# VHH binders against q9y6x5, part 4

Target 1, 379 residues: q9y6x5
Amino acid sequence: LPPKLLLVSFDGFRADYLKNYEFPHLQNFIKEGVLVEHVKNVFITKTFPNHYSIVTGLYEESHGIVANSMYDAVTKKHFSDSNDKDPFWWNEAVPIWVTNQLQENRSSAAAMWPGTDVPIHDTISSYFMNYNSSVSFEERLNNITMWLNNSNPPVTFATLYWEEPDASGHKYGPEDKENMSRVLKKIDDLIGDLVQRLKMLGLWENLNVIITSDHGMTQCSQDRLINLDSCIDHSYYTLIDLSPVAAILPKINRTEVYNKLKNCSPHMNVYLKEDIPNRFYYQHNDRIQPIILVADEGWTIVLNESSQKLGDHGYDNSLPSMHPFLAAHGPAFHKGYKHSTINIVDIYPMMCHILGLKPHPNNGTFGHTKCLLVDQWCI

## First folded at step 21 (VHH)

Design y13
Fold by OpenDDE, look of step 21:
Structure y13 (fold): chain B 379 residues (1-379), chain A 122 residues (1-122)
Amino acid sequence: as target 1 above (379 residues)
Amino acid sequence: EVQLVESGGGLVQPGGSLRLSCAASGFTFDDYAMSWVRQAPGKGLEWVADIWQSGSEKYYVDSVKGRFTISRDNAKKSLYLQMNSLRAEDTAVYYCARESYNWQRGFSYDHRGQGTLVTVSS
């Protein structure tokens, strides 16, 4: 039988939550599998960009999903929550589920994952759920496990997504120990449900399962605001994306806009597109706007509005608060092995190896994950 | 049209109590988590409490724990905030807010009422 892989994402699960809170179910999962303590994600540290990096192995400048909100100046198209199903935005890369389905006797399933409800390179996931935050974890889990168990051709790659603890992190702030403890307990219980369901169906021993996240969460405050209206008139630019990385489309001369913003706050770096630091790998795409603002950790860029979030993400990807974790279990993985760090783009070549797929050119390094795998020379 | 209408605010002495109400209309009330937020004079908007869809999950900001109780009646499409042992620092305009979450857009209060003024003064 072909190998099977389930990729699970708990949105906004900061890596150090594992050290600061109790996760009995997740710890059992890790005990019987592997743990990567820190995963360095891609810049910007937002949901859609990082989820697409996981399944393509590419930096954002290469796969083309450079933010949750985008603008293409050539076509004048917008990308947002109300308009995200145009293949135009996704076709700059080939996600793993497309590669998987191009193989004989294989299919893919998603409940849910960014891009899985879009025909990318004329291929859409064989089974998928449209995004709906109102759909329970139980229902998502039931669907994904049904597809893994009963499909023909067999589902060999599947995704499962959940919005917590991201939503709660935004509402309560990651430093609210009491409230976040309650939320994270619920997440651990969901992991328990996942494991139990797989065992009940007889999938547990043969299914490879990766549990990870796209980004962490940092504490925000009403006392740490950067008001752009204090620096520049809103008529001089269009805001494509706001905080903590703002994408600025000038309506007047770019240099003039830049000069008005460059000294707006000591807690914000202002970059012309060509001056964006190389370490971000966030320059070589036409969808990246002419001016990028990057707020310091914990600072929020606002207009003449008050911030409504106590936590946020999207900051510099070198910040530990932005880093998620990766845990895995299954026949491909060792038992009881812990690794310190990998890059989020390293997940793609690992998944391709597990599934026996030839990877597309990518930015990942297979060597970074070899020690997690039983068939590789390491331990 | 989504509407949120707050009531129950007023002047109260320190140590007193008030009960705020929010009447919701124009949407499926039990599909949304709801929050109370407040804005004190000269300060920004502050989250106070929220209650999830089923009503079983309630969360509070530290400063109001043990004093405030959030509740909802889904049949009546109503949100409540029982405020006991009120303090001067609780003085603010209180708003009922509908929570919205989307994995791409993120978290926001996509609707908020006009607010009701709570003044705690001797």
Scores: ipSAE 0.907, ipTM 0.960, lowest interface PAE 0.5, mean pLDDT 96
Fold by OpenDDE, fold request of step 23:
Structure y13 (fold): chain B 379 residues (1-379), chain A 122 residues (1-122)
Amino acid sequence: as target 1 above (379 residues)
Amino acid sequence: EVQLVESGGGLVQPGGSLRLSCAASGFTFDDYAMSWVRQAPGKGLEWVADIWQSGSEKYYVDSVKGRFTISRDNAKKSLYLQMNSLRAEDTAVYYCARESYNWQRGFSYDHRGQGTLVTVSS
């Protein structure tokens, strides 16, 4: 039988939550599998870019999903929550579910994942749910397990997405220990439900399961605001994305816009596109705007309004607060093994290996995950 | 059209009590988590409490724990905030707010009422 893999994402699950809170179900999952304590995600540390990096093995500049909101100057197209279905935005890369879907006697499923409801390279998963935050975890779990257990051709790759603890992290702030403890307990219970369901269906021993996240969460405050309106008139630029990484499209001379912004705040770095630090791998794409603003950790960029969020993400990907974790269980993985750190792009070649798929060119390093796999030598 | 209308605010002495109400209309009330937020004079908007869709999950800011109780009646499309042991620092305009989350857009209060003024003074 072909190997099967379920990729699960709990949005905004900061890596250090595992150290600061109790997760009896997740810890049991880890005990019987593997843990990567820190996953260095890609810049910017936002949901769509990082989820696409997980399934492509590419930096954002390479797969083309460079933010949750984008603008293409050539086509004059916008990318946002209201218009994310155009394959134009996704076709700069080939996600793993497409590769898998194109194999004989295999199919892909998604409940849910960014891009899975879009025909990418004229291919869409055989089974998928449109994004709907109102759909319960139970319903998502029911669908994904049904597809994994009873499909022809068999579903060999599936995704499962959940919005917590990201939503709560935004509302309560990650430093609210009492409230976040309650939220995280609920997440652990959901993991328990997942494991129990898989066991009940007889899938647990044969299914490879990865539980991960796209980014962490940092504490925000009304005392840490950067008001752009105090530095530059709104008529001089178009805002493509706002906080904590603002994408600026100048309406006047770029240099003039830059000069107005460069000293706007000591807690914000202003970069011309060509001066964006190389370590971000966030330069070589036309969808990256001419000027980007990067707020310091915990600072919020605003337009003459106060932020209502107590937590946010999207900051420098070197910050530990932005890092998620990875746990895995199944025939492909060791039991009781812990690893310190990998890059988020390393997940893709690992998944390809597990599924027996030829990976597309990617930025991941398979060698970084060898110690997690039973069929590999650990160096 | 989504509407949120707050009521119940007023002048109260320290140690007193008030009960705020929010009447919701124009949407499926039980599909949304709801929040109370407040804005004190000279300060920014502050989250106070929220209640999730089913009504079983309630969360509070630390400063109001043990004193405030959020509740909802989905049949009546109403949100409530029972405020006991009121303090001067609780003085603010209180708003009823509908929570919205999208994995691409993130978290926001997509609708907020006009607010009701609560003044705690001796």
Scores: ipSAE 0.929, ipTM 0.968, lowest interface PAE 0.5, mean pLDDT 96
Fold by OpenDDE, last read:
Structure y13 (fold): chain B 379 residues (1-379), chain A 122 residues (1-122)
Amino acid sequence: as target 1 above (379 residues)
Amino acid sequence: EVQLVESGGGLVQPGGSLRLSCAASGFTFDDYAMSWVRQAPGKGLEWVADIWQSGSEKYYVDSVKGRFTISRDNAKKSLYLQMNSLRAEDTAVYYCARESYNWQRGFSYDHRGQGTLVTVSS
């Protein structure tokens, strides 16, 4: 039987939650598997970009999902929650579920994952749920397990997505220990449900399961706001994305816009596109706007409205608060092994290896994950 | 059209109580988590409490824990905030807000009422 892999994402699960809160079920999962304590995600540290990086092994500039909201100046297309199913946005890369279906007589399933409901390179996930935040975890789990167990061709790659603790992190702030403790307890219970279901169905021993996240969460405050309106008139630019990384499309001379913004706040870096730090790997894509603003950790870029969020993400991907974790269990993984750090793009070649797929060119390094795998020599 | 209409605000002495109500219409009420937020004079909007769709999950900002109780009646499409042991610092316009979350858009309060003024003063 071909190897099977279930990729689970709990959105916004900051890595250090594992150290600061109790996760009995997740800890058991880790105990019987592996843990990567910190996963350095890609810049910007947002949901769609990072989820696509996980399944492509590419930096955002390479796979083309450079933000949750995008604008393409050539086609004048917009990418947003109301318009995210156009293959135009996704076709700059080949996600693993497409590879899985094209390289082998296999199926892929998703409940849910960004891009899985889009025909990418004329291939759509064999099974998928459209994004709907109202769908319970149980229902998602039911569908995933059904597909994993009863599909023909067999589902060998599946994804499961859950919105917590991201939603709660935004609402309550990650520093609200009491409220976040309750939220995280629920997540741990869901992990328990997942494990129990897999055991009940006889999938646990043979299914590789990765539990990870796309980004962390940092505390925000009304006392840490950067008001762009104080620096530049809104008529001089179009805002493509706002906080904490603002994408600015000038309506006047770019230099003039830059000059108006460059000293807007000591807690915000302003970059011309060509001056974006190389370490972000966030320059070589036309969908990156001419000017980007990067707020310091915990600072929020606002216009006329005050932010109501107590937590946010999207900041510098070097910040520990932005880092998720990765845990894994299954026949491909060691038991009881902990690793300090990997890059989020390293997950892709690892998954390809597990599934026996030839990876597309990617930015990941398979060597970074070898110690997690039973069939590899650990350097 | 989504509508949220707050009521129940007023002047109360410190230590007093008020019960705020929010009447919701124009949407499937039980599909949404709901929040109370407030804005004190000279301050920004502050989250106070929220209640999830089923009503079983309630969360509070630290400053109101033990004093405020959020509740909802899905059949009546109503949100409530029982405020006890009110303090001067609770003085604010209180808003009923519908929570919205999308994995791409993120979290927001996509609808908010006109607000009801709560003044706590001796």
Scores: ipSAE 0.931, ipTM 0.968, lowest interface PAE 0.5, mean pLDDT 96

Design y13
Fold by ESMFold2, last read:
Structure y13 (fold): chain B 379 residues (1-379), chain A 122 residues (1-122)
Amino acid sequence: as target 1 above (379 residues)
Amino acid sequence: EVQLVESGGGLVQPGGSLRLSCAASGFTFDDYAMSWVRQAPGKGLEWVADIWQSGSEKYYVDSVKGRFTISRDNAKKSLYLQMNSLRAEDTAVYYCARESYNWQRGFSYDHRGQGTLVTVSS
C-alpha cells in the first residue's frame, strides 16, 4: 500500500504553549511519535506565506506569496481575501498536493489549506473544501477521513486546517493564561477526537500524521502603537499591508518617503528593499514593495490608533514567540523522539521523502529531519 | 444591512448595577461571536467580554471578571451585558461589536454600534 500522510495545522500555535499549558491528548500523540520543539518559520510570520512555505519548501521571495495582502505593479493586481483565487499569485511554485496527485494511482484531499481551492498550474486538489471559517472541526474531520478511506484513486496526501489558537490569540492575547488555557484545552480535545476517529476507522496504524502550525503569537497593547499618520501624509504612498510589517509603495520620491518614516518610532525599523537584512530571505520578488516597516515585537502599526487585537504575529522570524512546533506519528516516524529545531522549509523535503515524491528545487535541507525518520541513518 | 443598536446605559452609583442590551439585525446572528468593547473618555478602546456563537463560551477581561456577565439570545438576535458592582473606572461608552475572522484578513470587529454611555459616579 502506498504511504499516506495527513498534514494538520492548528493556526497560531506558539511552540512554548506546549510547556506552559496542559495537553494530555497532544502529549500522548508526541509520546508515541516525534516532537520538534521549535520550528523556525519564514519572514514575514503570516498565515498564507508560512502555509505555502510548508508545502513548497521555499522562502516567501521564491514562492511569491510574500504576505496576506500583496500588490503586483506590472499587472496591477491585488491579492486579498476577496481576490485570492487567481492562479497568477500561486503559480511561482508547485505545492506538494499537485506533485502528489499527478503520480500514477494517487489523489490529494484538503479540508482547507491556503491554495488547495486554487487551480495551481491548472491543477486543483482532487478533493477539497472551499475555505469557510464557520465549518466545524467535526465536519472537516468527517470529510477528510471519508476521503482517506473511500477514494479512487486513493488519497495519499491530505490536509486539515483549523483556525485556533490563532483566532483566540488575537482576541485575548497569548499571555492571558486564564482565557488561553480554556481555549487550548478545547484544541487538545479536538486532537483527541482526531486520534480517536483515525483509530476507529482503522487508519491510525498506517497513516503518517503531522500536527504543526505556521507561527506563534505575541502580546500586544494599546501602550505600544506606532501611528503612521503622525509621520507622513497618506497622499504620499499607497499602503499595501499595515502591521506588523507594513508594505509601502511611494507615490513621490522614494528617498523622501523613507526620510519621513525613518524617525517615526524607535520601535520600528524602516527598510529600503535593497537594505532588508539578508537573513530574512525577503528581497528578490517584485511583490515585495520598495519600503517595508518592521515593528518591534508587541508593537502595532496603526493609522487611527484603533487596535482591538491583544495578540499578533508577522514579526521577525528570529523571535521565539513567532515559532510553532511540529509533532508527528506514524510508520515513517520514530516513537518517543524529541528534536530541538528545524526550519519550516525543511518540512517539504521530509514529506516528499515519506510519500516517495521527487521534490522540486527548494530551500529545505532533508538532513535536518533525518533523525525523525525510521528509515534514515541519524547523522 | 448590518445593524447593532445598544441600549441600557445611564448614570449609576458605585456598587450599582446596569444591564446593557444590543439588538442585532441584517445578518445571521447565530453565525457570529459577539463582543462588548468600551472607551473611557480620552482613552482607546478596551475589550470587555465576548461570547461565542452558541453562547456556551464566555470570556472576560480581568478587570470585570466576577462582576460582569455576557449573554446572548439567538432567537431574539440580542446580546446582553449584566454589569454588577460597578466602579468609577467602568465609566465608558460601551459598544456591541460583531467579530469577524478570516485566515487571510485575521481577527477584526467588522461592525460596531453607536454605543451607550455608562457613567459611574457618586
Scores: ipSAE 0.810, ipTM 0.919, lowest interface PAE 0.8, mean pLDDT 94
Fold by ESMFold2, last read:
Structure y13 (fold): chain B 379 residues (1-379), chain A 122 residues (1-122)
Amino acid sequence: as target 1 above (379 residues)
Amino acid sequence: EVQLVESGGGLVQPGGSLRLSCAASGFTFDDYAMSWVRQAPGKGLEWVADIWQSGSEKYYVDSVKGRFTISRDNAKKSLYLQMNSLRAEDTAVYYCARESYNWQRGFSYDHRGQGTLVTVSS
């Protein structure tokens, strides 16, 4: 009988897609629930950091997943596709599914979410799918609904992740109305399938469902390239991450590397770690490198070749193009309420409240989400 | 190992047609979306068209729409590009590319052939 929550992410779903494209199924979901029109995510606006911020309520510097590619100066380890399952990277925080399944008579399930196939603090999600992009949405939906409906102890927190529209946003560019309209229609059909499946299984009335995303997408172009090889020889630094936020580990004097990069492009800000703007909350972790390069919106940092992407993300989190949305439906939520903005770190304490969990120390503010919830007074 | 081999390029007059082929081997072809990308001399890569795994979804850049048709034969492990009404601006090396997506690495073309040259000139 405990409250249940399904957290759904459609990767790279830019908030303004809701205004610029048709979503009959998602709009029905919103009409019967709540919408947050803009979610201000965390810098850098990349997939792993933001998905982990959703489930920990922490800024990237505090949870330690500071990019999709990282280097830890203390242990000399590299975080990459081949080494992303080492719990070392994830153990600086406790995600909500770990807290949830350690409660009496509760379990957690994951149809993919960054970290759910890792034994974080020696605890892996009770039921999970290993990440595999080839697994259809239907199969993910079948597994997660089976676990929600049939597990003992009951699954009370579950995740469902889908790669679109991020994949297509990179391929076609977010400004290609014809191609993106067709992609986004398919995503709306998947949302319709999700809702229909929950209704058919008798879950819809008593399951809280959050549909959100980690970031948006901005248009890129071959006309907007920043070529680092034209400014600095590669032998002077180790490249930890490239674009749109490059992470630079100097091999020579740090100030010399900085000075070589400072004039590289007017479309790139070069920061010594100590000078990274405080509003990024992106300074106090050893995995943040001594120099970062932050490209302007729509600009791509490259070495000595053209870029193949028509859309990208990772830019300054103040940019509206980087912001996702949040929609929610279920017994915890009001019906027909729209809210302008929250911070992505606010989602965690809200989820903890819905599930009756004591949140770990975090950067979220429960008060920012109170108006979404039926058990809270919203003036 | 993954192998992509393009063929069918050549010299053609404006208004003419060519059919490009790409033979795939070393992987389960049906599991991957595939693209054609092109590069004019001294210029960056331009995405031309892609086709999703089943062949039912096809996407094109605006400049080739109505003139080019992408297709695939999953039984033959082959990708095709039918190019009609060719223009001088279509002159490029055309590459068959396998799409890859991973939530950490993002979208990329993880394998690309050596390309086939299409020259459109009078």
Scores: ipSAE 0.774, ipTM 0.908, lowest interface PAE 1.0, mean pLDDT 93
Fold by ESMFold2, look of step 22:
Structure y13 (fold): chain B 379 residues (1-379), chain A 122 residues (1-122)
Amino acid sequence: as target 1 above (379 residues)
Amino acid sequence: EVQLVESGGGLVQPGGSLRLSCAASGFTFDDYAMSWVRQAPGKGLEWVADIWQSGSEKYYVDSVKGRFTISRDNAKKSLYLQMNSLRAEDTAVYYCARESYNWQRGFSYDHRGQGTLVTVSS
């Protein structure tokens, strides 16, 4: 029976929620498996880029999903929440479900994950749900377990995505202990439901399960706004993405736009594309705009309006507040083992190993995750 | 067309009470979490409370906890805010807002009403 893997994401699950809030069901999951306490994600620390990095092992400049909103100057194409299905955006990489289902006698399933409803390299997930935020966790779980149990060829790689705690982190802020405690209790109950359902269906003992996230969340405030209109007339540039990493396409001389912006706020760094710090691995793609603005943690870039979010993400990936966790359970994983940190790009080669797949060229390092795995020497 | 119509604002003394109502139409009300947001004179919008689709989950900003109660009636497609122990700093235009979330766009309020003015003064 081939090895099987379920990859689960709870969007916006900040790593330190585990120590600051109570998770009886998740802690039981960890006790019988492994925990990576911090996963260093990729810059920018946004949903689409980081979910694609998990499944490709690539930095954003290499896989081409460089933000949730993009513009490609060569083709004049726009990427947005109403226009994200064009394979053009996704085809610079090969995600793991494509590699998996092209193997003999294997298929892939998705109860949502960015890209699984797109025909990437003319290949769409064998079974998938189109993204719809109104679909309950129970329905997503019903579909994914049905596919894991009833498909021929068998589903060996599956995804399950949930919007929380990202949605509530934006609404209430990560530092509101009362509100976030109640939200996180509900999420822990969903993890309990997941484990119970897998046990009742006979999947628990032989299915490898990874529970992770794409990024964390930091506290925002109406007192921490950066108003671009106070520094530059909006007619001088096209805004491709706004906050906390603004993507600026100049309409006039680039140096003039840069000079108007560079002293706009002490709480924002302004980079010409060629000057973006090397540690971001965020330079070598045509979809990265000529100027980017990077707000300091907890600051919001706005255009003359207040921000209504009390939490946000997308900041510098060195910030602990931007880091998710990873927990895993199953026959491939040790029991009761904790590991301090990995890079989010390391998840891909680990998953390829578990599934017996040859990884495509990537930025991950298999050695960083080998201590999680029972078949590897931890030295 | 999505419509949200607030009512129930007015002038009240400190320590007094008001009940705000919001009538919703043009969408499946039960499918959306709903918020009250407010704007004090010369200030930005401030989130006050929200209530999830079933009505069983209610959340409040710290400054109103214990004083305000949000509720919804899905059969009547209506949202309510019971405001007790009102203070001068509660003076604002109160808006009924529909929450929207998409994994790519993120969280936002995609529709709000015209607002209803609440004035707390002696």
Scores: ipSAE 0.789, ipTM 0.910, lowest interface PAE 0.9, mean pLDDT 94

Design y13
Fold by OpenDDE, last read:
Structure y13 (fold): chain B 379 residues (1-379), chain A 122 residues (1-122)
Amino acid sequence: as target 1 above (379 residues)
Amino acid sequence: EVQLVESGGGLVQPGGSLRLSCAASGFTFDDYAMSWVRQAPGKGLEWVADIWQSGSEKYYVDSVKGRFTISRDNAKKSLYLQMNSLRAEDTAVYYCARESYNWQRGFSYDHRGQGTLVTVSS
């Protein structure tokens, strides 16, 4: 029988939560599997870009989902929560569920994952739930396990997405120990439910399960605001994305806009597109706007509006606060092994290996995950 | 049309109590987590407390813990904030706010009432 893989994402699960809070269910999961303590995600550290990087192995400049909100100057198209199903935005890469269905007589399932409800390269996930934050974890789990168990052709790759602790991190701030402790306990309980369900269905020993996240969370404050209106008139530019990485489309000369912004705040770096640091791998895509603003950790870029979030993400991907973790269990993985760090793009070639798929060209390094896998030599 | 209407504000002495109410209409109330937020004079909007859909999960900002209690009645589409042991620093306009989350858009308060003024002064 072909190997099966379930990819689970708890949005905004910062890596160091594992060190600062108790997770009895997750720790048990880790004890019987593997842990990568820190996963360096891609810049910008936002949800759609990083989730697509996980399933493509590509930097954002390469897979084309460069933000949660985008603008294409040639076609005049916008990408946002109300307009995200146009294959135009997704077709610059091939996600793993498409590869899974095209390379083999197999099915893929998603409850949920960015892009799984879109026909990418004329292929849509065999089974999927449309995004709906009101759908319970239980219902998502019911669907995903049903598909894994009863589908023909068999579902060999599946995703499960959950909005916490990201939502709570935004509301309460990651440094609110009491409130976040309660939220994270609920997450651990859900992991317990997941494991219990898999055991009850007889899937636990044969199913490979990866539990990970797309980004972390940093503490924000009303004392750390960068007001763009103090630096430049809104008539001089169009805002494509705001905080903590603002995407600026100038309405006047780019240099003039740049000059008005470059010294706006000592806690914000202003880059012309061609001057974006190479380490971000965030330059070679037309969907990246001519000017980007990058706020320092914990600083929020605002207009003449009040900041309401106590936590945020999207900052420099080298910041530990932005890093998620990865845990895994199943026949492909060792038991009781811990690894320090990998890159988020490394997950893709690993998943391809587990599923017996030939990966598309990607930015991941399979060698970084060899120590996690029972069939590989760990140097 | 989504509507949130706050009431119950007023002038109170330090150590006093007030109960704020919020009447919701125009949407399925029990589908949403709800927050109280406040804005003091010359300050930005500050989160105070929230209550999740079922009403079993309640969270508070540190400065109001032990003094404020958030509650909801889904049948009446109402949100409440019992404020005890009020302090001068609690003086603010208090708003009822509907929470919204989308994995692409993020977290926001997509609707907020007109607010009710709470003044704590000796």
Scores: ipSAE 0.931, ipTM 0.968, lowest interface PAE 0.5, mean pLDDT 96
Fold by OpenDDE, look of step 22:
Structure y13 (fold): chain B 379 residues (1-379), chain A 122 residues (1-122)
Amino acid sequence: as target 1 above (379 residues)
Amino acid sequence: EVQLVESGGGLVQPGGSLRLSCAASGFTFDDYAMSWVRQAPGKGLEWVADIWQSGSEKYYVDSVKGRFTISRDNAKKSLYLQMNSLRAEDTAVYYCARESYNWQRGFSYDHRGQGTLVTVSS
């Protein structure tokens, strides 16, 4: 049988949740598989960019999804929740489901994943659900498992996405132990449902399953606000993205805008595009705006309005609070093996290997995941 | 047009009780989680409590746990906040807010009422 892979994402699952809360179902999953305790994600640590990095193996500057909201100055196009299906935004890379879809006797499915409802390089997933937050996990799980079990050509790569614990992390803050405990218990129960469903369908032993996330969550506060209006009139710039990484498009001279912002707050770094630290790999794309503001961990950039979020993400990708985890189970993976860290871009070459796909050029390192795989030598 | 109209605020003594109501219109009420948020004088907006769509899931900020109860009537398109054992620090304008979440846009209160003032004073 051709190898099959299900990629599951629980949005905003901070890695250290595993240490601070109980996850009996997930722990059982891990016990029978592998765990990477920390996954260093890409900068900025937002949902769309990181999800696309997982499936392309590329830094954001390379795959072109540099934020959840983007602006292209040449075409004057905007990327947002209302305009995210234009292939223009996605075609700078080839995601794994497209590569898989183009193989003989293979198809891809998604319930859900950023970009899966878009014809990328004129290819769209054979099966997909449009994003709808109102659709239950059960329905998503039922669809994805149905496709994995009954499709022609067979579905060999599938994605499953859930919005928690990200939504709750924003609402309650990651430091709210009582409320987050309730939320995370539900997540663990969903993992239980996933495993049970796979077993019921006879898929569990033959299906490779990766459970991961795109980013973590840091605690925010009304006491940690950076008000840009105190530093610069908003008529002098267009805001493309706000917090915790603001993308600034100057309406006046860039230098003048920069000078007005550079000392706005001791808790915010202001970068000209060319001065963005190399470690972010967030410079070489025209969709990155001329000025980038990066708030310190737990600080929120605002415009004459108090933050309504108690948690947020998007900060420096070196921060542990931004890091997700990765767990996996299936014939390709060892049992009972734990690994400390990988980069999120390393997932792509691993998935390609599992599926027998030739990877496109990417920023991942296959060597970082070799110890997770039964068919590889691990030193 | 989405509308949220709060009522029930007023002056109350410490230890007293109030029941806030929010009348919703212009949208499918049972499709949305709803929150109460408040703003005290000189302070920022603070989340108080939320109730998920079905009404079975309720969450509270620590400072109001055991004292406040959030509820909803989907048939009446109404949100409620029963406030017992009120304290001076509970003094604020209380707002009914509709929660919105999108994996790309993130979390926000996309609609909020005009608010109702709650003053707790001896």
Scores: ipSAE 0.887, ipTM 0.951, lowest interface PAE 0.5, mean pLDDT 96

